# Miniprotein binders against tRNA-splicing endonuclease (endA), part 14

Target 1, 353 residues: tRNA-splicing endonuclease (endA), of Methanosarcina mazei (q8pzi1)
Amino acid sequence: MNLLKTQLKGDRVLAGKEAVAELYKTGYFGRPKDDGLELSLVEAAYLQSRGKLDIELEGKLLGFRAFFEQASLRQQNFELKYIVYKDLKERGYYVQPSAADFRVYPRGSHPGKSAAKIFVHVLSERQPLSVKLLQESVASAENVHKQFILAVVDEESDLTFYEIKSASPKGEMPEPFPAVKADATFLEDRVIAWDAEASGALYSRGFYGKMLDPERLQLSLVESLYLFSRGVIVVRDRKGKIFSFDEFVEKASEIEGSFLRKYSAYKALRDSGHVVKTGFKFGTHFRVYRKVESIEKIPHSEYLVNVIPEDYEFRLPVMSGAVRLANSVRKRMLFAVEKGEEVEYLDIGRVKM
Below, E stands for the ipSAE of ESMFold2; O stands for the ipSAE of OpenDDE; V2 stands for 0.75 times the mean of E and O plus 0.25 times the DockQ between their complexes.

## First folded at step 4 (miniprotein)

Design r1 (at its last look DockQ between E and O 0.01; V2 from the best seeds 0.00; counts 0 for: pae O 18.9 > 1.5, pTM O .501 < .8, other shape alone 8.159 > 2.5, off the site)
Fold by ESMFold2, look of step 4:
Structure r1 (fold): chain B 353 residues (1-353), chain A 81 residues (1-81)
Amino acid sequence: as target 1 above (353 residues)
Amino acid sequence: SPEVRIEIFRLAMKIWELAREARKLGDPEAAREVYRLAWEIKLLLFRLARTGDEELMEQAHELIDELQTIVNELHSRAQEG
């Protein structure tokens, strides 16, 4: 039998009714329409490469190169989408192209058996990734109970897949907070609490700071503002004058970049029952524990957290590096997106399809 | 519905023409806003295709006008350099 004859029109490839039986009913390619079959550009290129159809444009037969070049003119990122489509098909997935790139069926399933469970968005590693648009894309998928996956194509056409989810991390630290009150002094780039009993309680029960000696506690600036804002400590300058909230923020911001943004995430994480410590040795803002029961037996932290503004745009190599590092130390990478006084979290992890 | 599908195609073509123009001007950082807006409009077109919401159609036209303005600025910068 001869090859199916099809016609390139706009951003679609149109085939007759015989293609429904040969392509749609056997492999779920395309979408039946107008007593025929409508194929996306990536589906048509894939099928042409496998010798399943011929494609014409205005009466002229197009070879693979000519069709590929036409498709590139008609669809943004066509080359990247074809690479991802072909890879997913070769892994055994049923894939439906859509305006949101791809809807993908789980292994062992197809359109006649279940609904697609996965949305895949395709980007080059050189394309910017808006946090706002990413949050909207993830929310769109989650509103219909679908997994959101970002497929990133590098300069050598290798694929990396990232699962991206909204997160609402909740810790298990007991309440109430230690019932203590302490004077503290702002010295250079840190705060010191002087009272031995209060310092011991903050350290051993609240897991704040680091003991300077058996009696005195060193606190980071975010720890200090948190405790100060809750009335647990009073912070004074060297002359004994009590800081106001605004004076503390102003002074701390001169010392630590992005201080107030970091504080917003610190506060949100502590308020939700976590222990929060510096992530400096991992190149992140924080490392976060769901629960710590004893200063003598500290578990592995569960999350690494970076705080970003709501108008942030990822550079994908930087995002990839952060996620890879977190995975190498068996932690989850969270990005805390500052939304005024609140924070929203994205959980970004590498996934194998 | 058929009219909406035709308009969605025309908008998608325009977006991709503008993105290709930005790419060939050779400054990926200067084209960053074009890529961001293109992604925003892509999501808008996805919602429009699902719902048929006329307000989304108007928003898409507005964003494409913004894309054209950005590409015109990129062309101006390329001619100066």
Scores: ipSAE 0.000, ipTM 0.423, lowest interface PAE 11.3, mean pLDDT 85
Fold by OpenDDE base, look of step 4:
Structure r1 (fold): chain B 353 residues (1-353), chain A 81 residues (1-81)
Amino acid sequence: as target 1 above (353 residues)
Amino acid sequence: SPEVRIEIFRLAMKIWELAREARKLGDPEAAREVYRLAWEIKLLLFRLARTGDEELMEQAHELIDELQTIVNELHSRAQEG
């Protein structure tokens, strides 16, 4: 079979009219432009590796190495994009290069039969990922009814794929707290409720805190503010003075630098009908339950939640570790993005392509 | 690390003991302690997952699932009694 003659021009490889029939109509490579075919650099490299193309630059034939080096100079993350493109092609997907790196068609579909259902964005594990850019990309994909997949390439060129979704978690708890009142004291770093009946109710029906003894309930700072703000507890200092909300927040923020952010997510989750407990043991802010029937029958938490600021940048190894952890325990990893008084959620899960 | 493995094993044994005691006594407090320890094991597993020891994570998950089964059985018996 005669190799198709092509030319490297800018960040594209140009092929003749014959390439439209041989590459586009059969393999859906490239885009028809004018009387020819325009290939992306990754498509051209793939086709060259398969012995389908001769690629010339300024009249000089480029071998695979020389072309790959030229492509790397012309396109940011070319080598990573090529690795991902090759992997997806070998998995039997039709893949079209795009502004979002790749549009991927479901197995058994191709361009012209159905729309691409998947956007794949390629990153090195060393690259920071802006949460803002991620949210925008996910929203854009969802608006066109596509899945957003992040392809992470590690130092060994191994691929890990993550599906990222917008989430609006809803709980099924009938009430956020029982109709009780308790007096509580803010000690050094903990709040203790002193009323035995109210403490028992908050623990057994509200799933708040941990009993210190049969009569006394230990509350976290976020639990305490949540209950305090709703008039369920009165919080006093060690001298018996009642805290204002501002004094409480100030003192809590001195203990936990991210207290307010953590509280915003806690409030949102409790208000949406969830049971929320500390995720410290999971290296997360919260473990979240959709429904808890009794303290004796605490189900597996469905979600782990980390609270992050709107301007947060993911370190991919840290994100990967959190997602792997959540998945290993059959939970979803949710990132609660604080946007002032509002919280938006990203669901990040590892997927097999 | 060997230390984390030892700690997981220690916690797993303690959970097993507590689960056994809870089963004998019908003690809701023992059941709570089992849940607490199961959670601590999950923590250690998470730390192990960060260190790349996938085999240890699988083993610890199996142990946790077993513990959860034991606790569920305990609760079922406590409700029938």
Scores: ipSAE 0.000, ipTM 0.152, lowest interface PAE 18.9, mean pLDDT 84
ESMFold2 (binder alone), look of step 4: mean pLDDT 74; pTM 0.646

Design r2 (from r1, 16 letters changed; at its last look DockQ between E and O 0.06; V2 from the best seeds 0.00; counts 0 for: pae E 7.2 > 1.5, off the site)
Fold by ESMFold2, look of step 4:
Structure r2 (fold): chain B 353 residues (1-353), chain A 81 residues (1-81)
Amino acid sequence: as target 1 above (353 residues)
Amino acid sequence: SPEVYREIWELALKIFRLAREAKELGDPEAAKEVRILAFEIKMLLWELARTGDEELMEQAHELIDELQTIVNELHSRAQEG
């Protein structure tokens, strides 16, 4: 009973025709090539660790350590990819290495039964993650009807899996705002609407701001610009001069970092039928409700939203923290990516494989 | 380096062209497989842009040549019939 003899060559491990029957047809390892079987480095390391094959380089037998060191020299992030491959295999998945790291089959399926449904891409927690490349990758995966997952490996080799999807959140509010007209004044860092009836309607039916007292409504800057841009309020400075849109943006930007970017997401969310409130308590820009029927019975919000520029690069520990916090309060974490006047959303969540 | 980024951009354009060309040839299963391979090569280009690893550049060229061969075969099949 002899082990399969294989040859390390380049970034592949080559096996003879016996390996097709023993590894490919029974376990779907490797890719048949000519008369034999071509194994990726992670597959070869996994199989060697399980005593299924021997690996030679230039006629010399390599032990696991020697092979692992050779593989690390030949493939970027080999050890991280091996950790993920081994983990997925041990969870019972059929896994096919590819240029996008891994094609993964759903539980209970394999290459001969169905198509792979999942792309898994492997990153170290230390690596930056470009939002632009992420958006392009997610769009490409969705175009071929596949789920896109990041497998993030931390410094202690623990794994966290994130599913990343495009999103088009839609609220259920029958209108974006109540039909009122009101004068408001831009104070130092917020806006007050003065008319009692308009303030009450904005608060109790539109779910804007917070009543300062029974007659007057306190509004945030993004709330104010939204209502102002729609003709719902007129905003004046403390000397009575009416703001233009650009003047408002200029003054608000001196007070609030990333103001126009936050406004773009606020507007998009309100226009699509949501109630949008500050997410400061959760460390996010917004908390978002799909539907609120009364001020006296406010449900839990559905989403936490952070707004980012299109050239943003995630630091993975920061992303992980935001997603974990959202999960702990049973909300979806959305990242609103600003593209000029439009916003595109990424839904990022932890998944358990 | 600037040379590496220019090469990556040119490869990305070639992948896009090949996938679009395959879509126009009217074999939807073949076009889907071309799109899957094209996507996987683009992920490799993402890693190449991040690391500058010359081995990834060589791998990208090899895979794109394979993609080109597949598309050429689709052209031949469509013209014969």
Scores: ipSAE 0.042, ipTM 0.601, lowest interface PAE 7.2, mean pLDDT 87
Fold by OpenDDE base, look of step 4:
Structure r2 (fold): chain B 353 residues (1-353), chain A 81 residues (1-81)
Amino acid sequence: as target 1 above (353 residues)
Amino acid sequence: SPEVYREIWELALKIFRLAREAKELGDPEAAKEVRILAFEIKMLLWELARTGDEELMEQAHELIDELQTIVNELHSRAQEG
């Protein structure tokens, strides 16, 4: 079989008219441009590895190594993009290079039969991932009814794929708290409600806190502020003085530096009809339930939630660990992104391609 | 820039023509997909016009190329049938 003669030019490989028939019409490689075919560097490397292309630069034929080295100099993350492209092709996908790294067609589909359904973005595990950029990329994909997949390449060149979605979790609790009132005391790092009837109701019907004994309820700082802000509890200091909200927030923030951020998400989740409990055992801020019927029949929580700032940068190993842990316990990992008083959610799940 | 607006307009007209062509080719499922994609691209172009984000222009071109490829394939099928 005669190898197609091509030329490396800039960050593309140019092929003649014959390549349109042999590569584009049959394999959907490249883009027709003028009287020829324009290949991306990853497509060209793939085709070269398959013995389909001769690639020239300044009149010299480049072997696979020489081409790969040149491509790496010309395109950021070329080697990672090539690894992902090759893997997706070997899995039987049609893949087109794009601004989002790759557009991927559903199995059994190809360009011209249907639209691409997946955007794949490629990252090294060593690269930070901006939450802001991630949200923008996810929104852009969703706006065109495409899935956003993050392909993470580790130091051993192993691939892990993550689907990232916008989430708007809704709970099904009929009320966020029972219609009760209790006096509570802020001790050192905990709040205790003292009224037996109100404590029992908050625990058994509201699913707040943990009973210290049959009469007294221990509340977390976020639970306490939530209930306090709703007039369900009055919070006093150890001397019997009633806290203002500001004094409470100040004291709570001294104990937990991220208290306000954590509280924003807690409030949003409770207001949206969820039961929210600590995720400490899972290395997360919260474990979240859509509905709890009774304290004796607490279902498995559907979500784990970590609260992050708007300017957060993911470390991919940390993200991966959180997602893996959530998946191991049959939960979804939600990241609650704090944007002032508003909270936006990202659902990150590992997928098999 | 006036040039960007002109390009947006030209792309919008191209999308409209492609969507019409797909409808005329008589494949209702393909025509539906083309219409959806065409609408998405138009929304993207509108956002581009509003924000001036050049990245959206590149995305729009890619999606239009995708749309063109679908329409071309529909034409090919209609000629072979």
Scores: ipSAE 0.266, ipTM 0.724, lowest interface PAE 1.7, mean pLDDT 90
ESMFold2 (binder alone), look of step 4: mean pLDDT 79; pTM 0.707

Design r3 (from r1, 15 letters changed; at its last look DockQ between E and O 0.43; V2 from the best seeds 0.00; counts 0 for: pae E 3.4 > 1.5, pTM O .708 < .8, off the site)
Fold by ESMFold2, look of step 4:
Structure r3 (fold): chain B 353 residues (1-353), chain A 81 residues (1-81)
Amino acid sequence: as target 1 above (353 residues)
Amino acid sequence: SPEVQREIWRLAKEIFRLAIEAKELGDPEAAREVELLAFEIKYLLERLARTGDEELMEQAHELIDELQTIVNELHSRAQEG
């Protein structure tokens, strides 16, 4: 095979008809056109680095450095995309560059055999990641039954891949709360339920709170508002005044940051049949159990959950840290995205390509 | 715009033609892949019609190329007969 001569034009590299047989038919590089083969910039850089083609700009031959610098000027994030493209190719994937970064074929497949099954988006660890755009991208991929993967390039050009999926976690608890009634008092930064029978039921059947003693139950603020809003407890201040929903939220918000947003996720998870406890020891808002049958036989929780607003922007090192921690304790990392009164979940996990 | 609407209609006709061609060439697995890809393109065209986002138009053309590649492969196998 003679070294193919190609032309850099705009944000593409153009090769003659002979390149279809040499590059497309043998490796599925580029896109065949009426008068030849059209290569993306990352494909051209990859092929040039392997000695498969020469690239000219306005009649002048470009070495790898000169071409790389030209490609960088012509395509945003070119360096990151090249790093990811090269890595995926070297792992044995067929990769088709696209307006939506990369369409990737599963192992054992290629263009012409099947559709691409994997969407890969490329980011630097320094770039923010909009939750709203992420949700839209994941939904688009899932609507057409594709896997969505985020490829993150760090400052040393190392790659980490994350699979991101929507989730609908469902628990197996038979009821959201026991059918009991109790008086409770809002004290400084928590709520105490005083009735021994109701406290015992909330603790042993609903797995709410922690017993202060054999007769008294300590409740977190989100637990308290959930039970209060359902009429299970009546919450009073020290003077006996009964809280309204809004008064409780106001006082709790003075104590706990993002209280109402955390409550929205707490409520959604409890209503979906889960047991929900603080995730403080894991650095998350919640740890979540699919089912708990007894206090003496507490299973490991399945999920760690952080609650975020719809307009949230991830800092990728923070996201990476949360995902790594969840995996180290054998849990899934869920991000509960507040949508007004409803919550949508993203399951983010590290994946090996 | 009127130009975008005409292109959406043209692409929809092309998808239909390619899907029929793939089924007539008689590979059940390839036909299933073509149907999945046609669905993906239709999804993009619906979003394009709603938003006018030119990137979605570019993506639709790229996916039609992918669909055409499957059809071309089917033709090549039939000719080897």
Scores: ipSAE 0.368, ipTM 0.782, lowest interface PAE 3.4, mean pLDDT 89
Fold by OpenDDE base, look of step 4:
Structure r3 (fold): chain B 353 residues (1-353), chain A 81 residues (1-81)
Amino acid sequence: as target 1 above (353 residues)
Amino acid sequence: SPEVQREIWRLAKEIFRLAIEAKELGDPEAAREVELLAFEIKYLLERLARTGDEELMEQAHELIDELQTIVNELHSRAQEG
């Protein structure tokens, strides 16, 4: 088989008119440009490994090693992109390199038959991932009815794929809290409600807190602010003075530095009809239920929620750990991104390609 | 650059042509997909015009290629039926 003669130029490999018929029309490699074919570096490396190309640089023929080294110098994350490209090709996908790393076609489809349905972005596990950039990428994919998949390459070159989606979780609780009132005291790090009837109602119908005894309810700081802001509880200090909301927030923020951020997500989830409980046992801020009928019949929580700032950068091992843990307990991992008073959600799930 | 602006304008006209063509072919699902792609491409081109980010031009070209693919498929189906 005659190898196609090509030239490395910049960050592309240029092929002649014959390559359009042999590579593009049959295998959908490259992009037709002028009278020839333009290949990405990953496509060229793949085709070279398959014995389809001769690649020249300044009149010198490059072997696979020499080409791979040159490509790595010319394109950021080339080696990682090549690993992902090769894996996707071996899985039977048609893949086109893009500005978003890869556009992937459904199995049994190809360019010219249907649009690509998946955007694949490639990262090393050692690279930080900006939440802002991730949200923008997900939104752009969703706007064109494509899935966004993050391909993470670990230090051993093993691949893990994550689908990332925008989420708007909705609960089904008929009311966020029962129509009761109670006096409560802010102690050291907890709030205690003292009224037996109101405490019982908040616990059994509102699913707030934990009973200290049959008459007294222990509330978390976020539960307390939520109920206080709604006029359900009055919060006093240990001397009997009523807190203002600002004094409460200040005191709570001294105990928990990220209190306000955590509270924003708690409020949003409760206001959207969910039951929200601590996710501490799962290494998360919250475990979230769509509906709870009774305290004796608490269902499996559907979501785990971590609250992150708008300017957050993911460490991929930490993200992967959270997603894996959620999946192991048959839950979805939601990241609640705080944007002032608003909360946006990202659903991150491991997928098999 | 004036060249980039001319290309943006050319691409914008092509997108609108393709969107109209998809509507005329009578596939409502495909027409919707074309409209969404057309909107996204338009948005990219508007951002490109403001920022001068060449990466947005590449993204716009890629989406136009997808748009053309959808229209070609619609034509193929219309000829087979």
Scores: ipSAE 0.023, ipTM 0.496, lowest interface PAE 3.4, mean pLDDT 88
ESMFold2 (binder alone), look of step 4: mean pLDDT 72; pTM 0.613

Design r4 (from r1, 14 letters changed; at its last look DockQ between E and O 0.04; V2 from the best seeds 0.00; counts 0 for: pae E 12.1 > 1.5, pTM O .683 < .8, off the site)
Fold by OpenDDE base, look of step 4:
Structure r4 (fold): chain B 353 residues (1-353), chain A 81 residues (1-81)
Amino acid sequence: as target 1 above (353 residues)
Amino acid sequence: SPEVELEIFRLAYEIERLAREAQELGDPEAAQEVKRLAWRIAKLLFRLAITGDEELMEQAHELIDELQTIVNELHSRAQEG
């Protein structure tokens, strides 16, 4: 088989008219341009590895090593992109290079039959991932009706794929809290409600807190502020002084530095009809239920929720650990991005490609 | 901008032509995909014209590239038939 003669120019490999028939029409490699074919560096490296291309630079034939070194100098993350491209091709996908790194066609589809359904972005596990950039990328993919897949390459060149989606979780609880009132006391790091009837109702119908005894309900700081803000509880100090809202927030923030951020997500989830409980056992802020019928029949929580600031940067190993943990207990990992009073959600799940 | 509007109209017309060609070639799926992509491109370009958001231009280019691959495939099939 005669190798196709090509030339490395800038960040592309240029092939002649013959390459359009041999590579584009059969394998959908490259883009037809100026009576020839323009290949990306990853496509060219792949095709070279398959013995289909001769690649020249300034009249010198480049072997695979020399080309790979040149491509690495010309394109950021080239080696990682090549690893992911090769893996996707070996899995039987048609893949086209794009601004999002790759457009991936469903198995059994190809360019010209249907639009690509997946954007694949490639990162090293060592690279930080801005939440803002991630939200923008997900929104951009969703706007064009594509899935956003993050391909993470580890130090051993193993691949893990994550699907990232915008989420708008909706609960099905008929009311966020029962129509009761209770006096409560702020005790060190916790709030205790003292009224037996109201405590019982908040626990059994509202699914708030934990009963200390048959008469007393222990509330978390976020539960307490939520109930306090709704006029369900009156919170006193140990001397009997009633807290203002601001005094409560101040004291709670002294105990828990991320209290307000955590509360924003708690409020949003409760207001959207969920039952929200601590995720401490799962290393998360919350475990979330769409519906709970009774305290004796608490279902499995569907979501784990971590609350993060809008300027957060993911460490991919930490993200991976959280997603893996959630999946191991048959839950989805939601990241609640706090934007002042508003909360946006990212659903991050491991996928098999 | 008048240029963006002109390009939207040009693309819309080209897409309708290609959708008709795809229907005439007996590929209703391709014709429908072309129409869907066209509509998405047009929406992005209109939003771009209003917002000036460069990200929408990049998204439009991605969809145009996808559309071009469909068109190229349709033309190739028409020449082989």
Scores: ipSAE 0.056, ipTM 0.586, lowest interface PAE 2.7, mean pLDDT 88
Fold by ESMFold2, look of step 4:
Structure r4 (fold): chain B 353 residues (1-353), chain A 81 residues (1-81)
Amino acid sequence: as target 1 above (353 residues)
Amino acid sequence: SPEVELEIFRLAYEIERLAREAQELGDPEAAQEVKRLAWRIAKLLFRLAITGDEELMEQAHELIDELQTIVNELHSRAQEG
């Protein structure tokens, strides 16, 4: 058979009816339309690079360079999308370009056998990523039972793939509050519970804080507000005056950035049965345990958690660093997105395609 | 640019959701009409992804609202059938 002759028109490459048998039926390239085959620009570039077709524009035959340059003028981020398309094809995937970048079939499958189970979105590492739009995109993919993957292209054209999922973490701690009433003082940048028996119970049974000495307990600000809001402790200033909720938040916010937002996630995690501790040594807001039975046998935490507002924009190198660190210590990275009084979670992890 | 691409992604998935819902309502001819409209919107979204033309974004939102209206009418007719 002769090389297939095609036409570059707008944002597509159009081929005749013979291309359906030669490209679509054999490799599922393009979309059959009317009595021909419509190819995306990345598909056309890939096929041209493999000597499968010729491309003309206004009667002039375009070589690979000329076509690639035309495609880059007609599609934003064309070179990034081509890099990812080519990589996925070389890994053995059937890939269907779409408005949402790529629909990808599981290994061993193709359009005639099963549905595409993977959506891949392509970004440069330099591009910001809106959390709100990301949440909506992930929800859309999950509503149709598909996996959502970001393909991030760095300045050297290396690819990193991230799977992004919504999460609803649940712990196994059925009673988040020990039966304790304790008096505590808000000092300069932390809270101290003074009574030895109450401190011991909060520490060993509730897994709150860290013992200052054998008899006194240091509590973080989020731990303190949580316990205070539930009536487990009474928090006083250094002159003995009892804090109101709003007074505590005001004072704590002077000390700790984004305090109320962090508290919302702390409360949500504790209320759903977790033990929650600082993630400082991991560079995160929290480290989170599904279950702790005793102080003497503290397991490894399952999650690292960072809290972000709904209008947050990820800087991809920062996101990548957090995910990489979590994976290196065998933990899942969750981003707790504040939604008014509630929190929604994104589970972001690096994956091998 | 990335914000536009994510919005296009969201709209594309919304179109797929509406088309599936129409198909599940059991009216084959109405489902085909919804599919044809969805294809037209998808082409518009593809051009938007290429050009970044804000007018195309506005058109996409308008057409998706129309698609939602059609699906809502199908729900009403299915409730009465």
Scores: ipSAE 0.000, ipTM 0.367, lowest interface PAE 12.1, mean pLDDT 84
ESMFold2 (binder alone), look of step 4: mean pLDDT 76; pTM 0.673

